# VH-VL binders against Uncharacterized protein y4jR, part 4

Target 1, 151 residues: Uncharacterized protein y4jR, of Sinorhizobium fredii (p55518)
Amino acid sequence: MKTLIVEDNPKKRASLVEYYSSEFPSDDLEVTSALISGLRVARDTKPEFIILDMTLPNYSPDENKGSRIELMPFAGREFVMRVNRMSIKTKVIIVSMFETFGVAPRLITLNSLDAELRDRYPNVFVEAVHYSQAQADWKTAIKNARLSLDR

## First folded at step 1 (VH-VL)

Design p02 (framework fv_ponezumab)
Fold by ESMFold2-Fast, scan of step 1:
Structure p02 (fold): chain C 151 residues (1-151), chain A 120 residues (1-120), chain B 112 residues (1-112)
Amino acid sequence: as target 1 above (151 residues)
Amino acid sequence: QVQLVQSGAEVKKPGASVKVSCKASGYTFTSYYIHWVRQAPGQGLEWMGRINPSGGSTKYAPRLQDRVTMTRDTSTSTVYMELSSLRSEDTAVYYCARGYWFDRSLFDYWGQGTTVTVSS
Amino acid sequence: DVVMTQSPLSLPVTLGQPASISCKSSQSLVYSDGNTYLNWFQQRPGQSPRRLIYKVSNRDSGVPDRFSGSGSGTDFTLKISRVEAEDVGVYYCMQGTHYPLTFGQGTRLEIK
């Protein structure tokens, strides 16, 4: 299976890669760190599984050449929408360090975004889960989503 | 709000084909599978198959795969189920129901049903 | 095909009393993802089926809390803690783990 990870935080990215590579060693894993590069790889390689962050820069530091990196708090939502438009056979799971997004008083919760994406993009979107280095919930969610694709 | 509206009752002779429609509204049509389930008079439910409206991919119950065909028209948000070589045993109410392989949505909304009668 | 067997097939119940329906599968319904895809449906006379429970024990929105699902592996139960007149109908279990999807034969709940 071709799997894509889109994650800008180096420590979280390393944890995701280490877990996934250990659990599914035969899968072809590609990794990227920004919205635009992630979308390009998705279009070009058509991965069957995508593990995605909610908050991403449009361009990675390597691509931006020292320009200010602006994090887009709803980049993962944009990614899911655009992947759905590509009509590729893929499933997306969001793994986020943040449980709330936006600016008070208009804060949106991860649970609310999860419900929205499940309703709007059920053909593509699996679920959104919280990432904590101390907890294994995200590992279970990734494993369950990936195994479901073997149907 | 979500609605699945099916075509009207059909009366067919043995050997004929019937094509039942299911028109979806109130949600993104390409985001959910549409399943077909039938129920003979006084009997239980039988799964016939499903279609993914996004790509058109289908999965049919093995006993029906040679006679059933499911298609969709994305411009009208409509799914069709055609059953050929009709037999008296195909007399049933035919339901469409939406649902994704991810179980939370599986069969969460159903159409009103279409009665198909096969008689000589 | 996975065979789903319900018991009893006919369930006469006095209003206000509890009711219980058993569902047994010929194969384990635990999928490799760890989920058990066992659903319960209610069909009132002349109506389309309505889902009550998904993945063994999760109640759908709008379904009264007097309905509960339990079980694991191959043995499952739907329980109604206090039967009301509106509960009359046929109840079906359904497995989504194995293709083709299959339903139990149905249990008719009657008020006596």
Scores: ipSAE 0.007, ipTM 0.507, lowest interface PAE 13.5, mean pLDDT 86

Design p03 (framework fv_ponezumab)
Fold by ESMFold2-Fast, scan of step 1:
Structure p03 (fold): chain C 151 residues (1-151), chain A 119 residues (1-119), chain B 112 residues (1-112)
Amino acid sequence: as target 1 above (151 residues)
Amino acid sequence: QVQLVQSGAEVKKPGASVKVSCKASGYTFTDYYIHWVRQAPGQGLEWMGRINPSGGSTKYAPRLQDRVTMTRDTSTSTVYMELSSLRSEDTAVYYCAREYDWSGYFDYWGQGTTVTVSS
Amino acid sequence: DVVMTQSPLSLPVTLGQPASISCKSSQSLVYSDGNTYLNWFQQRPGQSPRRLIYEVSNRDSGVPDRFSGSGSGTDFTLKISRVEAEDVGVYYCMQGTHWPYTFGQGTRLEIK
């Protein structure tokens, strides 16, 4: 299976890679850190499974010499939408450190985004889960989503 | 080739219900929302609601929510719009339309179904 | 509900001349994702509405370069650079940012 991880935080990315590689050592894993590079890899390699952050920069530091890194709070939502338009056979799970997104008074919760994306893109989107050091919920969610692709 | 084909014209009495169908072909039925829009004689377009054919979830215009029901049949790739407690002001051409990728944009429309409510 | 106001409601135009239609919303149409969901549809006499422009300025496939959309926030414009006979009909703006979706009143383009 080909799997893509799109995660800009180095520590969280390292944790995701370590867990996934240990749990599914036979999978072909590719890792990117920004929205545009993630979409490019998705289109080019057509991964069957994608693990995605909600908040991502458009470009990695290497792709934007001298530019300030600006995080896009709804990048994960845009990613799911655009991957759906590619018509590739893939499933996406969102793993986020944040429980709210955007600016008051129009704050959107992770649970609200999860419900919206499951309703809008049921053929592509699996679920959105919170990432925390205290709980292993994200590991269980990734494992269950990945194993569902084996049938 | 994408097509949305609607059922034929209806004439109903006030207080009755009408159920209009919209059959989709040429694409994966469950991948796109279907909306219903109506147009009264000499008036503009009015949004009525939408259905997600995959899960069956619906959203209705507040003015119509007590009288409108939208359903689908995945086996026949057909969406239904039922309007109850009909009044003369419900006389209109009813259209189904496919929403492209959550954009609020309708890329394909049905041919329309004329519903006349008369005594 | 978001009110969409079009002007003019009746637009007589000489063939080959430009035409411009205004669409104003009672609220900003910028969604929380940064996109503006303002769309334009054309309805030719006796026909269903048909696709034209999505998300302010994107021409749909098969739509001639004569058509262009522009605007931001609450003020939007549809322009036809050189009106042709097949352009006769009613043009509607529509917002997809807020539930319920709402349409403008329509602008009837007529050849004079």
Scores: ipSAE 0.006, ipTM 0.519, lowest interface PAE 12.3, mean pLDDT 85

Design p04 (framework fv_ponezumab)
Fold by ESMFold2-Fast, scan of step 1:
Structure p04 (fold): chain C 151 residues (1-151), chain A 120 residues (1-120), chain B 112 residues (1-112)
Amino acid sequence: as target 1 above (151 residues)
Amino acid sequence: QVQLVQSGAEVKKPGASVKVSCKASGYTFTSYYIHWVRQAPGQGLEWMGRINPSDGSTKYAPRLQDRVTMTRDTSTSTVYMELSSLRSEDTAVYYCARDWYGESYYMDVWGQGTTVTVSS
Amino acid sequence: DVVMTQSPLSLPVTLGQPASISCKSSQSLVYSDGDTYLNWFQQRPGQSPRRLIYKVSNRDSGVPDRFSGSGSGTDFTLKISRVEAEDVGVYYCMQGTHDPLTFGQGTRLEIK
């Protein structure tokens, strides 16, 4: 299986990579840290599984050449929408440290995001889960989503 | 199929209140904001406010804030817009419209409209 | 409130000819997520508005290729490359970046 991780936070990214590599050592894992690079990798390599953050920069720090990095609070949603339009067989799970995104009138909660994406993109979107270093819920969610693809 | 169905036409006297309903179907009701937009005869569109059905939070246009109230009933997937102290200038078609919380589908689905006539 | 100004307000067009509508905002429409929430709506006589264009230049599904949106900063344009009879109606730009949400005055497109 080819799997893509799109995550800009170094500590969370390291935790995701460590867990995934340990649990699924035979998978071909690619890791990116920004919306645009993530979309390019998805288009070019057509991963069967994508682990995605909701809040991402458009470009990685090295691509941004020392400009301040602005995080896009709805980048994960944009990613799912664009991937759904690609001619690829893939499933996406969102793993987020944040439980709310944006401000009114464009406020989204993680729970409402989950419900929205399940309703809108049922063929590609699996689940949105909260990331916490103290709890293992996100590990269980990733494992269950990945195992469902082995049939 | 995603659909917003509004209540029927209303005729009210000045000083009365009107309550218009908007029933959602074909999608997860609590995942999308509902906006209210009105249009006076021969005039343009005016945004009145919005409600988040998941928590009931509202934001109203400042000019209408003291007269408009938006509520929802999650058991029936219905949003309500109540406008009080009606004036002849409130004669309009009132629309509800769905919003995907800041994604590119801003007001992508609209109700059919409810005509409210304020006459003495 | 952000003021949205459309021109022209009345647009008579010969069938098959191009049409262009301008929309100017009193403030920048770039939102904190880096996107510009300038949308275009069409309202045919007796019907509810329908969204044609979202985020400046993205066409909604089912909207013909002859409709296109462009612009940046505070200046935006809706173009129809070849006007058809079904295009008769009023066109509104709308900003979703700032509360309260505001619409332009509307441009009435009529076939001559």
Scores: ipSAE 0.005, ipTM 0.544, lowest interface PAE 11.7, mean pLDDT 85

Design p05 (framework fv_ponezumab)
Fold by ESMFold2-Fast, scan of step 1:
Structure p05 (fold): chain C 151 residues (1-151), chain A 119 residues (1-119), chain B 112 residues (1-112)
Amino acid sequence: as target 1 above (151 residues)
Amino acid sequence: QVQLVQSGAEVKKPGASVKVSCKASGYTFTSYYIHWVRQAPGQGLEWMGRINPSGGSTKYAPRLQDRVTMTRDTSTSTVYMELSSLRSEDTAVYYCARLGPWYDSFDYWGQGTTVTVSS
Amino acid sequence: DVVMTQSPLSLPVTLGQPASISCKSSQSLVYSDGNTYLNWFQQRPGQSPRRLIYKVSNRDSGVPDRFSGSGSGTDFTLKISRVEAEDVGVYYCMQGTYWPLTFGQGTRLEIK
């Protein structure tokens, strides 16, 4: 299986990579840290599984080339939408350190976002889960999503 | 009800430092960048820099980089902008502004803080 | 730094008449993601700036449809189809493509 991780936080990214590599050592794993590079890799390599952060910069620091760096709270939602438009045979799981996004009256929780994405992109989106170093919930979610692709 | 509320007016002598605060409410503080923009009396807008409230990373305008420091306190949802070695030409209204994810530009602004540098 | 040049700097207009403001950048504002990060702000006397237009032509919610933005690359225009008394103020273009972010000098719109 070809799997892509899109995660800009170095510590969280290292944890995701370490877990995934140990649990699924036969998979081809690619890792990126920004929205645009992630979309490019998805288009070019057509991974069957994508582990994605909700909040991402458009470009990594080395790709920025003097342009502004904007951290986008809803980048993961945009990523799912764009991947769906590519008609790629893939499944996406969102693993986020944030449990809430945006502002009132459009304040959205991870649970609300999960429900929204499942409704709009059922062929691509699996679920959104909270990342906490103190809990293993995200590991279970990744494992279950990945194993469902072996069916 | 997104709101950015800034601290009150300051009067400083040349060579002093000033620290302006910007308290955010009505949204998830760590999800949006906060930028600082100033405006000298009767003049245009000048971008000073920005801070990511999540990790605390900053980016400053090159001409101000050695004098400006931006910090945040996540427990109070407050961003600070400190400008050192003040000169008379630093007399301005200082604004904080939020960078919105959908609009890719400043969607909410603070009310402004007047800083006067005089002998 | 990217230089943003506005013209005219002073714009006297008669109520109900159209007004047009030009903004030119010293280099193309098209970012590598295909977006053009050009914004227009209005600042009424004694108030904080308010965004009118983002990404060249997108109007903010609550901004009257008499305001429109257009342009590409290095040449941009803000138009007001029918100037009203409440439109008095200074208008700024801003580029968000390159660090540092830069603004035009501002155009003061006044009623004749």
Scores: ipSAE 0.005, ipTM 0.495, lowest interface PAE 15.6, mean pLDDT 84

Design p07 (framework fv_ponezumab)
Fold by ESMFold2-Fast, scan of step 1:
Structure p07 (fold): chain C 151 residues (1-151), chain A 121 residues (1-121), chain B 112 residues (1-112)
Amino acid sequence: as target 1 above (151 residues)
Amino acid sequence: QVQLVQSGAEVKKPGASVKVSCKASGYTFTSYWIHWVRQAPGQGLEWMGRINPSGGSTKYAPRLQDRVTMTRDTSTSTVYMELSSLRSEDTAVYYCARESFYRGLDAFDIWGQGTTVTVSS
Amino acid sequence: DVVMTQSPLSLPVTLGQPASISCKSSQSLVYSDGNTYLNWFQQRPGQSPRRLIYKVSNRDSGVPDRFSGSGSGTDFTLKISRVEAEDVGVYYCMQGTHWPYTFGQGTRLEIK
């Protein structure tokens, strides 16, 4: 299976890669760290499974040439929408370190984003889960999503 | 063995609230939605809503949205359904049922035994 | 909401004879992935519903071969080739293609 990870945080990315590589060693895994590069790889390689962060920069540090990196809190939502428009056979799971997004009083929760994405993109989006070093919920979610694709 | 075990029968007066529990065992609790479906005496099945035990996100039937609340406790693998401002027409057997995140597979394949809620004066 | 209409609502049958239940949806149940998410449930008196059929024609483990599902688009059928005494109960079709999920009104199967 071709799997894509889009994750900008080096520590979280390392944890995701370590877990995925040990659990599914035969998969063809590709990793990117920004919205635009992630979308490009998705279009070019058509991965069957995508593990995605909600908050991502538009461009990686290399693409910004040392410029300040601005994080987009809803980049993952835009990624799901654009991948859906590509009409490729893929399933996306969002794994987020944050449970709330935006600025008070217009705070949006991870739970409300999960509900929105499931309603709008049910053929592409699986779920959004919280990432915590202390809990294994995200590992279980990734494993179950991936195993459902073995048909 | 995969099971959903519900709390016991409740008798409530009009205007009260009721909270029914559904305890999951034998599978990964956070990998399946839990739906609530009710059935009034002699009537058909009515969908009330569902909860994602992983993130806690919910979707409710529009007719019940202002009175129903679904929550979960991951430490006990238990889902709760609370219905407020009870009316006589809320008298029903309340069921929980699981659904895999992937449509069709394991969709409503396991149901709880049901909880009878009687609303009377 | 998608309306699911079952017929007949009352189905008296003689033991050993075949029985057939129709289910019609107000909209096509073909999902964007090409699958049709139509399920059939059986509810015996005093018991929880039990899924018999999923995705139109797939029989659940433990469900006798005498049960079969068929159909496409908006028209679906559940057939029992030889009715047994244990088949008494109410049968429901359910669609999982469109949100919110909806059930048919139920068909009561009774022995004559």
Scores: ipSAE 0.006, ipTM 0.483, lowest interface PAE 15.7, mean pLDDT 85

Design p08 (framework fv_ponezumab)
Fold by ESMFold2-Fast, scan of step 1:
Structure p08 (fold): chain C 151 residues (1-151), chain A 119 residues (1-119), chain B 112 residues (1-112)
Amino acid sequence: as target 1 above (151 residues)
Amino acid sequence: QVQLVQSGAEVKKPGASVKVSCKASGYTFTSYYIHWVRQAPGQGLEWMGRINPSGGYTKYAPRLQDRVTMTRDTSTSTVYMELSSLRSEDTAVYYCARSYDLWGHFDYWGQGTTVTVSS
Amino acid sequence: DVVMTQSPLSLPVTLGQPASISCKSSQSLVYSDGNTYLNWFQQRPGQSPRRLIYKVSNRDSGVPDRFSGSGSGTDFTLKISRVEAEDVGVYYCMQGTHFPLTFGQGTRLEIK
């Protein structure tokens, strides 16, 4: 299976990669750190499984030519929408360090985003889960989603 | 125009390490994968692994996992492939090749680097 | 690993005659997206390989239409309708569907 990880936080990314590579060593794993590179890889390689962050920069530091990095709080939502428009056979899970997004009074919760994406993109989106270094819930969610694709 | 230019021939003793470079030009370095493929004298092609220059992420052939390391320098648009614990069986021409995707859609190749491992 | 088997390994051909190379995979090369990632490469003596065919039957830019690829699942063929002197070299099939990427052992095309 071809799997894609899109994650800008180095520590969280390392944890995701280490876990996934250990659990599914035969999968062909690709890793990116920004919205635009992630979308490019998704379009060109058509991964069957995508592990995605909600908050991402448009470009990684090396792609920005030293420009300031701007984090987009709803990048993951945009990613899911655009992947759905590509009409590729893939499933996306969002793994986020944050439980709320945006600025007051327009704060959106992770649960609300999960419900919205499940309703709007049921053929692509699986679920959104909270990431915590101390808890293993995200590992269980990733494993369950990935195993459901073994047919 | 797209070019991949590799470093020159190397002669190494068994047990040594070799580091081969592949300098890219004529395109956006971070937009394409670089794969490494080797060819022993009179033999066929063997895929060694790939690197994504955008994040430096690598994937290696299982048989070479313990001995191969791929890195990149974005300031010089150069990819490196280091192979350690060299054996006579590692004598080969080493090629870098560009691909937009993971399926080996190799559109441009370097000229090759001959590595000879002998006492 | 997926094993790619080519036949024949040595192919002497008279100029202007057709040539055909077979490539068989130990597993289906159909990916989940419905595409088959089977590629053909040519390596002329002393040169780097170059891509001729991708996704079974698509010719790369600059490749003459004398070259054609066909096949499905596990059985693939590269055909040259009229062999020219410039076609001398080794031809490799390669699968991209399964990790790790694997090549056939190569077919050496020689002029009689």
Scores: ipSAE 0.008, ipTM 0.661, lowest interface PAE 8.1, mean pLDDT 88

Design p09 (framework fv_ponezumab)
Fold by ESMFold2-Fast, scan of step 1:
Structure p09 (fold): chain C 151 residues (1-151), chain A 122 residues (1-122), chain B 112 residues (1-112)
Amino acid sequence: as target 1 above (151 residues)
Amino acid sequence: QVQLVQSGAEVKKPGASVKVSCKASGYTFTSYYIHWVRQAPGQGLEWMGRINPSGGSTKYAPRLQDRVTMTRDTSTSTVYMELSSLRSEDTAVYYCARGDYYLPWGDYFDYWGQGTTVTVSS
Amino acid sequence: DVVMTQSPLSLPVTLGQPASISCKSSQSLLYSDGNTYLNWFQQRPGQSPRRLIYKVSNRDSGVPDRFSGSGSGTDFTLKISRVEAEDVGVYYCMQGTHWPLTFGQGTRLEIK
């Protein structure tokens, strides 16, 4: 299968790629690091599985022409919505280092975003999980989501 | 420990096809892309394309995409590069080189095969 | 395609003296992950190319400290602090940021 990773943090991206390639060596893996490039790849290649960060820049540093990169805290939510609109056969899992998003008093938790996305996009969205270097929960979540696609 | 071993020299006539092999050992075959790079006599390096041995996906240099095909056999950890409609200008040493799986276009060519000389002459 | 331009194309150097090779790209090589995918390769006569430097300035294992890479954006430099006889060969820069992958023309290092 075709799998897409959209992750802007180099260290976390390396961990995701290392885990995924060792666990599913026969899959064709594409990697990108921004909302717009990720959406373009999803549209053009129609991956069956997408591993996505919640907080992403809109454009790559190269496309931003040397401007400071601004991270969009809810980019992953935007990504899921737009991929759902594409009507491609795909499943998306969000793996986030952050458990809260936005600025007080408008903080939104990862758990509430998970519930929202499951409710609104059940045909595309699988779940949102917390990334921790000390815990293997995100690995289990990715593995379970990917294996469900073999059925 | 990491090795890329290529097939032997080939002599072909114009219009023929050539298929070069690259056998990988000493690492997990499906964890790294394999690229093909050629070098005409006395000339520089030209990138031809790459294959992802895991899924079999390929990307070719635009000028060669109509004539080049890359495949792999995971049971033998071998990548193949086939070039069709050969011309005298295709006379070159053809190298396979290991690429980065981390990013599709990231760090490249940490290990190289020994090269395969392909001569196209009438 | 991104054009990679090296200078000089021929570099005669006296043993023990420093050598410097320039590489310029027609577009910025900064990738969306914050990394710049500029590599340097050495090809000794009759041998396969060997990577010396990756991501602008990182030296591969076994590459002597006398080799160093620097630069950013579109301008890059490979320096050899003290040239040794074994350094004779052709040096290539290569960009990995943009499709398709492209190499510079090569710089031939010769002992004078």
Scores: ipSAE 0.000, ipTM 0.488, lowest interface PAE 16.7, mean pLDDT 84

Design p10 (framework fv_ponezumab)
Fold by ESMFold2-Fast, scan of step 1:
Structure p10 (fold): chain C 151 residues (1-151), chain A 120 residues (1-120), chain B 112 residues (1-112)
Amino acid sequence: as target 1 above (151 residues)
Amino acid sequence: QVQLVQSGAEVKKPGASVKVSCKASGYTFTSYAIHWVRQAPGQGLEWMGRINPSGGDTKYAPRLQDRVTMTRDTSTSTVYMELSSLRSEDTAVYYCARFDSWYEGGMDVWGQGTTVTVSS
Amino acid sequence: DVVMTQSPLSLPVTLGQPASISCKSSQSLVYSDGNTYLNWFQQRPGQSPRRLIYEVSNRDSGVPDRFSGSGSGTDFTLKISRVEAEDVGVYYCMQGTHWPWTFGQGTRLEIK
C-alpha cells in the first residue's frame, strides 16, 4: 500500500512517521511538508491512504526560494477537495493540532470541518481528529482508517 | 497584480473547433481553479466547466461534455478551453475566471473575454 | 441542478432612487458548515462580470456601501440604496452551495 503524509511541523511529522512505520512496516511511505508538493505527490503516485494536516504552507522552504513561509489555515480542506477531483482511489484522514481555524467572524471548528468534509467528500474523506501528545486517540484513528482499507 | 489575459477574437465556420487561452499572472497558478463561462449576444451567463490547474482534473457542464476540453500548461501558467463541432449558437463571448477555492465563494477575478463568432 | 430565478428581469430606475433585485433558489443554499454561498455579480455594458457580494451579504473590496445583500435559505435580495449612473448593467445571482454552480437569468438595471 502507498501512504502519503503531508505535515509541516517537524516534531509532529516525526511522531506520525515513527508511529506509522512501526505499525505498518510493509507500506510504502512518502512524506512531504507543503500543500503543493503534497498534491503533486498524490497526483503522481496515487497513494491509497493520506494523512494530512489542516494548516500547511503552500510551499516548503526549498520550494519557497527564500520567501517568507505563510501558513494557510484551510490548506487541508483545499487538499481534500483537490484530491477528490483527481478521482483517485484514496482515503484521507486529517490530524490537526488546532481545534479552531480562521479569523473572526469566520471562525470554523475542527468538528464543523469534519462534518463538512464527510458530507461533501464521503468517497475520500474519513475523519478529522485532534493531535495531542498526551492522548492516543489520533493513533487509534489512523490505525482504524488504514485497516479499513484492507477489508 | 492578479490578472487573467485571454487570446484574441476568433471567427470560425460551423463544424470547426476553437481553442481559447487564458494566461494567469500575479498569484500561484496551481492554487486556484479556473472556470469558463460564456455569454451569447444579449443572453445571460452560462457555466461551461472548470479545470484544477494543479492536477489537470476537469468538470464540464452536461450540455457541453461531448464538445468541450479544458487543459493547462503549468510552465506558462495558461489554461486552454477547446470547443469542437461549432454551431451558430456557440457564438458568444467566452470568459475565464479564477475561482476562490477555499469556500467555493465564487469567481473573484475575470479575464477580459474572447469573442467567438461562428458563421458560414 | 439548482434553478436560480431572478425578478424583475428589467428594472428601470430613476437616478438617486433605491433599487431592489430578488433571487430565489429551487433548493436551500445553506451548506453543511452553516454558511450560505450566494454571490451577486454586476456586468456593465461591454465589460466582464465583477463580483459585488459573496456569502449573501459580504461586499467585495472596492464595492460601494450603497450595495447590500440579504436573505436566507432560498430567498435573497440585492439592494442599491441610491442608484448612480455607473450602476447601469445586468446583475446576476449565483449559487456555490450545490454542484454544478448555477446563475440566475439576470436583471437589467436601466436609468429611466
Scores: ipSAE 0.000, ipTM 0.479, lowest interface PAE 13.6, mean pLDDT 84

Design r01 (framework fv_romlusevimab)
Fold by ESMFold2-Fast, scan of step 1:
Structure r01 (fold): chain C 151 residues (1-151), chain A 123 residues (1-123), chain B 108 residues (1-108)
Amino acid sequence: as target 1 above (151 residues)
Amino acid sequence: QVQLVQSGSELKKPGASVKVSCKASGYTFTSYAMNWVRQAPGQGLEWMGWINTNTGNPTYAQGFTGRFVFSLDTSVSTASLQISSLKAEDTAVYYCARDRYFWGSGLYYFDYWGQGTTVTVSS
Amino acid sequence: SYVLTQPPSVSVAPGKTARITCGGNNIGSKSVHWYQQKPGQAPVLVIYYDSDRPSGIPERFSGSNSGNTATLTISGVEAGDEADYYCQVWDSSSDHVVFGGGTKLTVL
């Protein structure tokens, strides 16, 4: 299986890579750190499974060439929408360190984003889960989603 | 230092065309959307639409389709607005403005503005 | 279509506090941004996301937003604050950026 990880936080990215590589050593794993590079890899390689952060920069530091980097709180939603439009056979899971997104008075929760994406993109979106270094819930969610693709 | 520098004022006759340019510097051009805002003499600000600087896809507000065209030249970090078949009602100051959020999140505000280009249409 | 309503003008004496309102149906559920425009100049962002100040904007500028009214407050008003002020929101239902009609602040 081809699997893509899109994650800009180096520590979280390392944890995701270590877990995934240990659990699914036979999978072909690609890793990117920004929205645009992630979309490019998805288009070009058509991964069957995508592990995605909700908050991402448009470009990695290298691609941004020293300009100020802005994190987009809803980049993961944009990613899911665009991947859905590509009509590729893939499943996406969102793993987020944040439980709320946006700015008051329009704060939205991870649970409400999960419900929205499931409703709007049922063919590609699986679920959104919270990432915590102290908890293993995100590992279980990734494993269950990935194993469902073997059936 | 972020700057948006617009082309100079234009005086045109009805039926002519005009092209207003907006040159960006001090940031990665394709990481921020560019918006166009019009202000007729003595009037308030009116949003015309935006262009996705990464894809080149424009979105026009109601009333600004047909005669108005947003375009880009990414090689020189420039966004342009072309108005065809000019009418007296097109007399206004046209501003370009950088959008803080990219990709349609709905949390838009404009942190940097061009100095404005005055377009006068008279016969 | 969503509409933002501002008073056309507000007058204030130097050193006093000016309050400029922006009315909109359930505007407290939206994020309001404020721009200052001096004659012959481009607008300048002075408040974003209801109450945040960009770097370089003095602390005497503040904002609030609740219910049907957002307010830009300028304390210790100076002659240099004389300008037109515009409020702005994103209306997701119309997919449109909406500006208020503007308020001319006169310092006299």
Scores: ipSAE 0.000, ipTM 0.497, lowest interface PAE 14.3, mean pLDDT 84

